# VHH binders against DNA primase large subunit PriL (priL): the designs that were tried, part 3

Target 1, 340 residues: DNA primase large subunit PriL (priL), of Thermoplasma acidophilum (q9hjd1)
Amino acid sequence: MILPDRKQILDRELIRRIADTTISGSGHSDGLSEYASIRKAAFAFVESAVLGDQAYSPIENAELAFIVWILAALDENIITARTIIKARDTVEKQLRLVEHYEDLEEFGSRLGIEISVFGEQIGKDHLYRIGVADFATYASRVTGSKYRLSNQIVREGYVYVDEDVMAKVLREAFVSFMFDTLDQIRKEDAIETIKSVLDDLEKIRESYRKAHNVRMIAGKGDASMFPPCMKEIIKNLESGVNVSHMGRLALASFLHKAGYSEDEIVPYFRNAPDFDENITRYQIKHISGEISGTEYTPPKCETMRSNHLCYMDDDPLCHREWMKHPLTYYEVKRRNRKIR

## First folded at step 4 (VHH)

Design a3 (from a1 with Y108P; framework vhh_8k46_1)
Fold by ESMFold2-Fast, scan of step 4:
Structure a3 (fold): chain B 340 residues (1-340), chain A 119 residues (1-119)
Amino acid sequence: as target 1 above (340 residues)
Amino acid sequence: AVQLQASGGGFVQPGGSLRLSCAASGFTFSSYAMGWFRQAPGKEREFVSAISSSGGSTYYADSVKGRFTISRDNSKNTVYLQMNSLRAEDTATYYCARDWLGSGWFDPWGQGTQVTVSS
């Protein structure tokens, strides 16, 4: 089972040894050394994640550590997100198969989360308690009524949960741990540390480019005119990062109003970890007014800001006094394009 | 507060039938599309079926099309799922959910009702 350990993951000299080991340098003429096997498994994991392979791929701590350095050296947001999400799903499966409940307590403690088996009985299926703050942070990232705070047993600042809810919370905490650990590695340091396998890094980039090009939408030559908020949502969906329901609604309704057909909109959502084509098509039909009887208008800039979906930064058009709607941004860009 | 109470689940043999009901309260039922979702042990939730606010349009996942029928009675604030020709793979906890006006996103799910298809 993967056990988070930031010190082991950040052991640069261990990572260098793993990278530098070759079959001919192992002392065996007919086999792979332990380090070569770790390296091979790590690259295979990243490549499978890039290609959208969702099959369970068990990995151990040494493989996870090398994966982090591959991601740091590649410094590609979409590759990073897809790989970490695949690792999240792998960890969740491992957490659900633990032999002893103390293993979940150990996993949590390594992530800075206090998890304990309570001494008094709340219910036979509620073996663990977790602080409300930690629960609220991580459980809110999981879709479904079962994972809502209102559906849990809460006592004096603690939430009492079963093994399923705990596994979901821990998998989300693991995602935060991975991104935080990755942020501690400079790209130049990662490249120097694993320089002996730069050719394998380039193969990953090539695999990603091919996969991205095959799945990219060939329609509408005006995507460059989209406001930064919509571009950010698209980037996050392509990266396999969970996008809020409001973000998905905003993008789908924006594309619909921009003239995109249902078949042109669906591909934007294919790389989302929770993608379901039937529900996505239903949502698009609802937005178009086919089901609801009322066409949905994308949210205004104020609503985008309130939902943390606004990405104005240095875009001067977004900062204009009269800029109140993402569709207005798109229309201004289209007009300027046509009259240039 | 919004309340959704699913019922009608149980044990049934392959090829059998069950009718699920979802009693809704705490909102204007006739203004919202409703849906059914299911979750098998160790699996993610999946969409099963949806019905428009008026009942004039229905939608089904490919895996249940032709076997399941969704319907609603706005005078009783209830949505139904008639399940025919049940298979072992239909074994799951079934949830009803409310669709927000103009959004196409379903929340909340309600309590759920267990369906087990086994010999």
Scores: ipSAE 0.000, ipTM 0.399, lowest interface PAE 11.4, mean pLDDT 78

Design a35 (from k9 with A33S S57R; framework vhh_8k46_1)
Fold by ESMFold2-Fast, scan of step 4:
Structure a35 (fold): chain B 340 residues (1-340), chain A 119 residues (1-119)
Amino acid sequence: as target 1 above (340 residues)
Amino acid sequence: AVQLQASGGGFVQPGGSLRLSCAASGFTFSSYSMGWFRQAPGKEREFVSAISSSGGRTYYADSVKGRFTISRDNSKNTVYLQMNSLRAEDTATYYCARDWLGSGYFDYWGQGTQVTVSS
């Protein structure tokens, strides 16, 4: 089972030894060294995540540590998100397979979370106890009424949760742990530390480029260049009018592809009747692929029309035979302004 | 985008049975827990039942324990709610929901399915 250990992950000299281990020039009759096996498994894990392979892939602490340094050296948001999400799902699977309840307490304690088992009967429904503050922090990141505080048993500052809720809370705490740990490593330091395997890093970049052709709109324009469908959604949000889920998804994914950051996107949704900044920020991270590992693409013009989100009556560019996508409209307007 | 299509509601007499289905798409169904909620006219939405991602654990509101059974088929991306010994108090619109980070559960409740228990 993976047990979070920031000191082990940040052990730069251990990571250097794992990276530097090779038998290709040695002439040995032996198999791969222990470190070479860790390195191989770590690269395979990252590559599988990049390719969208969601099959359960068990890894241990040493593999996890080396994976973090691979991610730091690559410094690519989508690769990082996909890999951490695969690790999250791996951890959730391992937490559900725990043989001894004390292992969950150890896992939580390493994340700074106080957990204790309540209802020790083997083979029965189990109740776990967690502090209200920790529950509120991590459970709020999991969508669904089952994970809301109001649907839990609360006594004396503790929340009593079942096995499913506890696994979800711990996996979210683990995701925070991974991003926080990754932030402690400078890209330049990671590159220097694993310099001996930079060729393997380039293979991952190549696999990603082939499997995931991410089209970025170069040279950010302004809102005056947005297609009429997006302008209409913005107008309705600004006036506090109800906008469908598809409309909100269309706008958020459009702005993301247009080069807008999370902090730049959030204000567009502030006047929505159901606005919640925490939920909105998580939705944007999900759409961008930062948390979900899969980037959402804005809907095509045909989809906008079928969902009653198209407003093209006054715009000649929208009536062109080749105008099939809101992003294409934006690209044409941006390009015309840039040339002039 | 996440889509949840609830079906199987209808009119039934007290003591009768109904089976609700929720067909899911747009996410890796086997990685998420699923739940059923209901809302009666003029009342707050309430939790009914939930099932873990593997189907190994199930949870029920006290008002439905022993009468309702939740189940799932991960090969069909579907969660079910078998409702037995129905009472007038079970009359509500029933919604299925999933635990997907980054989406509000209101966004994915869909239209729901109406259950009416009356003589």
Scores: ipSAE 0.000, ipTM 0.113, lowest interface PAE 18.7, mean pLDDT 76

Design a38 (from a37 with A34M T58Y; framework vhh_gefurulimab)
Fold by ESMFold2-Fast, scan of step 4:
Order: structure tokens, then C-alpha cells, then sequence
Structure a38 (fold): chain B 340 residues (1-340), chain A 118 residues (1-118)
């Protein structure tokens, strides 16, 4: 079972040993060393997450620790989000399989959350108690009316929940723990620490590029799945409102990366007051790299915000801790319609 | 209002030279990358040359070594020195403003005709 342990995850020298350990030459009878097995399982986990494999892949603390350093070294927002979501779902399944209810108390305590078990109330179901502040913070991230504070039993600053609700709350707290832990590792330090396995990192990037290209071309989704920033730009262009050139560049580069062809992108700009089809096509060719030789990267959420192009308002997906890129929003909406 | 006005076009014999000018107004010229494009009769508009706000220059392979792009920020002017002109250089030449060197050209001049013929 995964038990959150930030000190273990951030043990750089342990991670280095896992990365550097070669297959033992003593007998070939039992295969890989323990460290080599951990490394192999960690890379397989990240690759399966990148490929969209939803099959349960049990991992333990050592695999989780190495996964975090893989993610830090790759520094790819979509790979990170997919891997942490898969780890979240793995943790939820493990929490539901615990034989002793006190294991949930230990899991919570490691995340800084105080929970307690109060025994059976309905049939074989058990009631758990969690502080209202912690519940509000994490349960708000779970889709469904069952997980709203207004639908729980609240007494003296505590929320009393069943096993299902507790597992959902703890999985979301685990997600915050993962992103907070990952943020403590610099990319350059991660690359240096696991430099012996850079070839395996590049294999993950290649797998992601192949899977992403196929998904973007074959199932790019529709405009209803676009982030609110891109929807606002489109709305303004359709209304004949002047859109800044940064806004137009953001939309064109977003659509290009989302798998839209030049002929599919041009119509979005037709209602602009200054529209010229030849100029628009040349700008798209520059963005794609057909003329300039360099493909333009669409702006991150923080760049959209600094240019006054961010319209996250009350969109819950935009307020997720891991939401750092308009393309990530689109990918999540296209693949997981349940995150709202 | 942003304006780009080209001048310096004309008729020249093969092997001759011309210097095109683009007068910019209505924006802080020194903060923008600038480019020259051309369009020959019956053909699509093609990239010729660009200069960043920092002075880095870029050239299409067809003009490299023959054309030189330059700018005078004090005069809000962009220039294209065209040497060893060929019949294939006959086109309307356009001045364009580039958004932060991103390849996004947001304003264009009306163009100036260059004819290379005997």
C-alpha cells in the first residue's frame, strides 16, 4: 500500500541508487535487483498513464518516489497530470481494499489530516470523522452530490462520512501532496540525479508524442471542450470585436497544437474586422513552422493571465491545482468529462 | 493609427540595385520585429527577410547574400538593400510588423512595385 512519506520521496541519494543500480551478475537466476525492479515498475507506470491505460497497476512507496523524480525530470504538464491522476485512482483502490480501518487513519495522518473511526451505524458500513475544513478543501474536488458538505452529517466542527466518501477525500488530499512534493524538486536536480536512465525518459517522451498525435488527429474533440480563455477569444472574433494580436496568436497556436489544420483554423478569424485570408494563412504557416522552420508554442495559463486573456471565472477545472496550460484543460475535457 | 508606407520601388535592369524604405508611424517602432515580404504576379506572398527588435536578421534562401535588411529606430524606418537583382525578384514588396518576433504579422503596408527587366 502507498503511504505518503515526503521525506522518503525527497531522499535524493536513495533515488540515485535506484537509478544507478545494474542487474546483479551473480547468478541470473532471480532476474533484476530490488532497485532495478522498482525502476522498471516506475517507468512502466508512467508509460501506461501516458498511453491512457486504466488497468490497476499496484505500486508501493519506492515506486511512487521514483515516479515523482521521473515527472520532475520530464517537466511535461500533461504527462504529470495523467500520471498523478492514475496514482490517485491507484490510491483510492488501495484505500478501499484495506482490511483494518485504522489504516485510513494512518494514511490521513501522513497527509496532516486527522480522521477517526466510530464503528458501524448502518449494516456493515462504518462512519469516519474528519475536520470540516479538511473535508471542504478536498471533497469540493470530487464530482457528485454525495460528496458535497451540505449532504453530510456535521457535528461540532467534524463531518461524519462513510468509507466511499472518506476514500474520495483522501485520494484528493493525496493529489495535493503529490503536486506539493513535486514542486520541491528542481528539474535540473532531477535530471542530474537520474541521468543514468535518460534514455528511458526519452522513450516516455516518444510514447507521449506518438499517442498524443494519434489522439489529436483521430479524436481532437470539439469547441465545446475548449478552455474558457479560448472560448472568449472565439466569441469576440465571431462578434466582430477587435481581439489583440496576442489573443489571436494564442488561439491559432492552440488550435494548431490541438490538431486543427490550416483550413480548419482560418474560419475562426473570418469575422474579424481586419480579416485577410492570405495574411491569416501565412501567420498560421509561421505558427506551424512551415515557413519559419520553428513551431510556435501556445501560451501557458500564467502567460494568458499576464496578458489579460484568462477568463477562468467560476470554471472548476480551471481552479484545479494542476491546471497550468490551456491545452491541458482541452485534453482533460476530451478524455475525462467527469472532472467539472 | 498604425501605418506602414513603402517606397523606393521602380524599374531596374538585371544585376542592378534598389533600396526599399518603409516609414512606420503610430507605434513604438523600436519594440517590434519587422519584415519584408513580396508577391509576384499570379503567385502567393512569400517571405523575404526579417529583423528583430534586437537586430538579428533572417533571410529567405533565394535572397541570402544579395539582400540586406536594416532598421533606423531614430527615423522609425525599415530598409531593404537589394543587390544583384534578377528577373525573378520582380514583385510587389510589402513591409510588415511582427508581434514580438513570433511570426505573427499584424500590420502590412500597401506595397511598392519592383520590376527587374531590360
Amino acid sequence: as target 1 above (340 residues)
Amino acid sequence: EVQLVESGGGLVKPGGSLRLSCAASGFTFSSYAMAWFRQAPGKEREFVSAISSGGSTYYADSVKGRFTISRDNAKNSLYLQMNSLRAEDTAVYYCARDWLGSGWFDYWGQGTLVTVSS
Scores: ipSAE 0.000, ipTM 0.348, lowest interface PAE 10.7, mean pLDDT 79

Design a4 (from a1 with S57R; framework vhh_8k46_1)
Fold by ESMFold2-Fast, scan of step 4:
Structure a4 (fold): chain B 340 residues (1-340), chain A 119 residues (1-119)
Amino acid sequence: as target 1 above (340 residues)
Amino acid sequence: AVQLQASGGGFVQPGGSLRLSCAASGFTFSSYAMGWFRQAPGKEREFVSAISSSGGRTYYADSVKGRFTISRDNSKNTVYLQMNSLRAEDTATYYCARDWLGSGWFDYWGQGTQVTVSS
């Protein structure tokens, strides 16, 4: 089963060895297939994720580690999100198949979450205890009233939950672990480390293009030109993180005003765990004014800040005195690229 | 308190019909869009249909277009889902929901009514 291990994932020289070793090239190891097997499984996993294949794919820590470096080298938001969501679902399946409850405690411990097992209770589903702060952080990302803090048993700073709730919480913590670990790897370092398999990376890009019919949008610019607030919302949606109602409205209305059609906007929401294409289309029609008769206006920077949706950090364009709107950021980026 | 009471579910043969009702109370029903969602065991809730506050606009999931019809009676505070040509795949618990302050997101959910299409 997958057990989170950031040190192993970030072991650059191990990853290089996995990438470079098809056959050892020496007497004793001429038949080495372990690294080739890991590499093949990792690429197959990423490819299946980008094709939308949600079937359970058992992988172990070695495959997961190599997958992270594939994602770092590709540096494609949609590919990354789809792969991490598939890994999330794989982890949830594996957590539900463990024979020993101590394995869930170990899994949580590796993510910095302390959980305790209370044993089985006949006619009751409460077997686990988790701190209220950790529960609130991750359970809020899961769709459904069953997973909300207000619907749990809370005593002495702990939340008491069944196996279903615990598996959901741990899978969401794993998603955060994956994105945090990926963010520690520079694209240039990943490309250099796995340069021997760049041809396989291009096969993944080609699979994605064919399956998703990625078109160049002349004159509109692309996601790289979006303001950091919109990029953060996209990242969170793609990773299955719970994005507030205001955040979802902000992104959908921003894309609509930027000239994106309904069919172009829908894909931004497809990787969310609660995604439903028909409800998403209904929401977009509402935002566009097709249903309500009044177009929803995307929020200004001030409104984004007051709703804790502003991620301006050190971006110089966001700090300009005249920068009052996310759409203005996008327009400036588009004009600068179009001229040059 | 907002209350949504769904009813009308039951057992039906493939090709049969059922009409679901959702009785609303605790809010100004005529001011809110309403929707129907369904959830089969082991699956996330999926959108089925929605109707504007006036009843003048309706929306359907592709899987139910031409088979299901949503309607409402604002004088009775009730939204309906007429389900025709039922298939085994339509087996689910059906929930009515209120649109969150006209935003296209749903905030209050009914208790649900079970629909089982026997094959």
Scores: ipSAE 0.000, ipTM 0.310, lowest interface PAE 12.5, mean pLDDT 78

Design a40 (from a39 with L59Y; framework vhh_brivekimig_d4)
Fold by ESMFold2-Fast, scan of step 4:
Structure a40 (fold): chain B 340 residues (1-340), chain A 119 residues (1-119)
Amino acid sequence: as target 1 above (340 residues)
Amino acid sequence: EVQLVESGGGVVQPGGSLRLSCAASGFTFSSYAMSWVRQAPGKGPEWVSSISSSGGSTYYADSVKGRFTISRDNSKNTLYLQMNSLRPEDTALYYCARDWLGSGWFDYSSQGTLVTVSS
């Protein structure tokens, strides 16, 4: 099973060796053959995540380590989010196949989460306790009443949970571990370390561009998957409520990036008190890059928050550590329409 | 469908005794650990006791240790809680639970049995 190992992931010289190993040059030693295999599996994993492949893809610690450096070198928020979510799902499946409770305790320990079996193993399912702060942090990211703090047994600062709840909490803690580890790697250092495989990085970017274009075309009519911030702006515009310049810019650029045409975007603004079709069309052309030569990207979550346009409320997806962009929300929702 | 039916509650004086029963159906009772959980008026749920699937291991909250005894009869699909030396603070609605950490409480829906300790 995957055991989080920050020292292995941040071992730059090990990552360099994995990147530098050629298929034709490795044939005789197990270590060299393993490096080529790790590199191939890591790139395949990232590409499958980018393409929205939901099939289970088992990975080992060394493959996970190389994946982190691929993500650091690419420095693309959506690619990073999709890859880490696929890794999260892989980890959850592996955690649910564990036969011994000590393996869950070891996994938690690696993430800085103290997990203890309450007494001895009881019956078919293991009983675990976890600190209430850790539970609240990670369980809030999981959808379903079973995973709410109000539906757990809480005693003296601990939450008592079964193996299903623990697997969900640990998978979310693993996501935080991945982002924290990734944040310790500078993009320029990652590019230098894996420079021998820049051609493979460009293949990932090309796969992403192709998938993104198809995805935008497919999703242009599906407003139900929009993040709550965009839904709130749309609701206010439809109600004739005054929406700030930043709110209008955020919605127009979001819709444009989601594949909406100028003619499809204009109707969203028709109920605005100050609506003028010529001005609105000019602004959309400017945002799309048709007039300005530079396409505008919708603001990231931090910018939405600073402009009082963020409506996270109880949406679990908005509260995840890796959720830093409204487009990332939309992309995740389109991959899994069941996440709300 | 999982069904858990508690019985045996009532009104007793401090120092009194009660035996709670839980009749289980809709699942293989002998394969699951079982627990007793209580909720006092105005308070959140409190775990009381657990028993392993075979009955070989038992666990108790510090507040009830030495006073309560959990047991089970797998041939009858029944869980028991013998409560001795009852105190006013033991007053609560008592639930039996499979997967006692919320899923057995809310997923399997149990009515509970009321225990009132008062003079």
Scores: ipSAE 0.000, ipTM 0.107, lowest interface PAE 21.0, mean pLDDT 76

Design a41 (from a1 with S53W; framework vhh_8k46_1)
Fold by ESMFold2-Fast, scan of step 4:
Structure a41 (fold): chain B 340 residues (1-340), chain A 119 residues (1-119)
Amino acid sequence: as target 1 above (340 residues)
Amino acid sequence: AVQLQASGGGFVQPGGSLRLSCAASGFTFSSYAMGWFRQAPGKEREFVSAISWSGGSTYYADSVKGRFTISRDNSKNTVYLQMNSLRAEDTATYYCARDWLGSGWFDYWGQGTQVTVSS
């Protein structure tokens, strides 16, 4: 099973060896032919995630490490989000099938979570004890009343939970671990480290573009087609620049109406200075109508201008008299690219 | 805690055979590649053999290829090294090790078992 280890994932020389090894490699004496298998499985995993394949795809620590560097080199928020969510689901399944309770303790400790087995049998109600701060941080990201603090047994600063609740908490902590680890890798360093497999990276981009073209016919496009106002908001969020509440609402509602899921939208806000995943997910649920019962409509161009969020500059399409909405810009760009 | 207990060593004459066992505990054995290393007195530790987590791929140092066979039983959490046609130069302490990333990254080591080949 996958076991989080940031030091090993960030071992640039190991990743370089995995990237550089050919299928016919002569280094059988030290496991080198496994590098080719790891590389193949890692690329297949990312491609399947990009295509929306939800079938269980078992991966191990070596594949996970290489996947992180693939994501860093690609530097595409949607690809990253889909891949990490698929990895989250893989981890959750593996956590529910562990043979030794020490594996769960090791998994938690590697994520900095204080976990203790409490009781006589793994998987029995209230078998696990977790610190209340860690529980509050990660369980709040899971939908359902079963995962709320108010529905748990709390004693002396610890929360007592069953195997289901523990697996959900650990999977969410793993997601944070993945994004935090990915943030430590510079795109330029990733590209240099795995430069021998740039052709495989381009195949993933082509698979994404091809799947995206099918989705464009169904109403979904890509970030290259976003209006300059949305691109500027994304740039500022990625750079850690403070973006107003209206700017964040505009981006989230735009992405939602463009066909992006909650899990695909959250990564866009990850680098915001005041980022809180729980608040961000709540805002997205409100915008989508899941909480409020009514979908929020993204602001029109005039509203963007009045809030100082319009970056028309010299973009000819933004200056058309009939251009009144950021979604209209996006739709025109999608249609024009299809007939290119 | 991760534990790797190697056993099966002993004294054997050249041309003889021995089977080493490594009993693993404290982790999901079927998720890790496993390897065997050896170290003779005054020499650096040398790679001998490795086996993938599924048992589908095996690897051997040139000096032991054709004579040694690595295998594993995931239901028993054990990796084995069958040593045939033993030579005096095979004399060493043999260690089993866990490959965390399945790529030659060996992070946990057993206590070792001594193999002595002499006439």
Scores: ipSAE 0.000, ipTM 0.132, lowest interface PAE 21.1, mean pLDDT 78

Design a5 (from a1 with S57Y; framework vhh_8k46_1)
Fold by ESMFold2-Fast, scan of step 4:
Structure a5 (fold): chain B 340 residues (1-340), chain A 119 residues (1-119)
Amino acid sequence: as target 1 above (340 residues)
Amino acid sequence: AVQLQASGGGFVQPGGSLRLSCAASGFTFSSYAMGWFRQAPGKEREFVSAISSSGGYTYYADSVKGRFTISRDNSKNTVYLQMNSLRAEDTATYYCARDWLGSGWFDYWGQGTQVTVSS
């Protein structure tokens, strides 16, 4: 099973060896060396996440380490979010399948969370103890009354929970660990370290562009799935309220990246007090790169916040540690709709 | 708690054989690569051998290659080191260790078992 370790994941020379390994021949059916197999599995995992494949993929520690460097080298917010969400789901399944509760304790320890088991196993249930501060930090990201502090047993600064609650808390802590670890790797260093597999990185980008274009062509029907920041901008535009230049740029670039055509984007701006269709179409063409040659990158959540365009309110998805981009919110909402 | 209990050491004559065992508990043994290291008095700890989680790949230090064989039994949560053609230079405390990534980085170490090769 996956056991997080930041020092080992950040072992640049190990990652370089995994990237540089060639087929050596073996007694295994695939004929690949152990490092080549790790590399192949890591790329397959990222590609499956990019394509929206939700099937369980049993990756291990070495694959996880290499995946982090793939994500650092790609430096694409949606690819990163999709991959980490898939890894989160993989980890939760592995945590629920542990035969030894000591594996769960070790997992928590590696994330800086002290957990202990108390009581005897009754069927498949164990009673676990976790510090209230850690519980509050991670359980708040999980929806459902079962995961609220008020519905747990609390004694002397500890929360006593069953295996289900503990697995949810640990998976959320793992997500924080992944993003914190990724933030320690510079894009340029990642590209240099895994330069021998840049062609495989480009295949991931190609797969993402193809899947993104197909998935994101949604028309007006998906507006209910937009993040609250974009919904607020749309509401203000529809009401004839003056929206800042940055707000209009944020919405237009968001819609463009979400797969909306020029003709689908223009209607969002028609009720603006200063609306001019020719100017609006010109601006959309400029944002898309049709006339400028340079596509405008839509703003991240941090940029939205600094420009007073962030309306998180009580939306739990906006408050998740890994929620760093409005496009990520939209992708998560679209994926969840397809499951329901 | 993760535990690795090494056993099977002892006194043996040059040219003799010993089989070391390492019994693992407190983790899913079949998910981890395992290794053996040794340390002689006044010397640094030396890598001896390693085996992948499936047992499909094995690795040996040049000093023991052809004489030692590493194996594992995942049903018994045990890794073994068969030591043949023992030399005085093989005298050391032998440690088993868990390999976290299967990459040669070892995170948990057993207590050790003493091997003495002498006439």
Scores: ipSAE 0.000, ipTM 0.225, lowest interface PAE 17.5, mean pLDDT 78

Design a7 (from a1 with S52T S57K; framework vhh_8k46_1)
Fold by ESMFold2-Fast, scan of step 4:
Structure a7 (fold): chain B 340 residues (1-340), chain A 119 residues (1-119)
Amino acid sequence: as target 1 above (340 residues)
Amino acid sequence: AVQLQASGGGFVQPGGSLRLSCAASGFTFSSYAMGWFRQAPGKEREFVSAITSSGGKTYYADSVKGRFTISRDNSKNTVYLQMNSLRAEDTATYYCARDWLGSGWFDYWGQGTQVTVSS
């Protein structure tokens, strides 16, 4: 189990030893040294994250520590964001597998959060107590009504929550811990400390570039294949009609997921009455996860309908029972283009 | 729990300078990108500047580029906007804002601080 430990993560000499470990001969040793195994697992974790692999990857404190220094040396926002989000999900999985309540209390205490187990008198589902300030800070980052303060039991400055809510709160606190820890490492110091494995670092950048290029080539079609909802937003933007905040978010995130680059997305917004290239580029970087650390997921058909952005009209594909997402429409049209 | 308190506004002559501050509390400040927006009476809110969580990248509206500088001090949970060569058209209420990861837009706003540039 990962247990937040900033001093261990920032142990530069330990990180140097992990980086400098050599593997002796193929089949001529008793196996890989502990440090070589940690290094291999850390690089595999970062590579899986940059490739978008969301499968559970068990890591421990030593792997996490080395990952932080890899991220500091790379100093690339998308790689950092994807890796920290994968680590967040890994932590949540591990928190849900703990057998003893004291392990959650220890995890929280290392993040500066006081968590207490309390008796079942309030209800069988409410096993944990957390300060209202900490709850409000971290729970606000989780989507869903279940995680809102208004849906919790609050007494005398404390929020009483079940295991699910506690795991979500702790995972978000862990994300803050990771970014705070990264900010304490200078890029130049990280490069010097892991200089023996900089070639492995470049392999991560190359893997990300290749995956991005394949996704852009394989996933990219043209505007004629866009669903009617996205076509309507584009039409309104091109004619200088005001488009809602949600409509702009929907289009930008759709284009990003469809394989469009920032430079390819910006032109779609140029005729908007309030167009500003700097704010548009900033918003696209947030949507892509380059600045925000989390890639925004484009809205589903249901969300488009709720925001009065659905223009399915008589389009047969939009009326299919299984059509739940604008990206699914685009993917079907793109694949069917070559058959018809 | 999330609170953003903007300050440092006031009356200034054209060509003058002001430094705005935004004190943040109730969240891990160093994990969030921060921005400044402004709104003049009867007009829509306008983007001014943004800074990444680490401070490594900054963004500016064309109207303020070269005159305004955004910065942050993560140890003090504060974001700053240094405004130089102020013009009458910079007159507005200035708001600092926080965005959460992946939203692409700002979710919490400060109370604002009034800047008036007039002779």
Scores: ipSAE 0.000, ipTM 0.247, lowest interface PAE 13.8, mean pLDDT 78

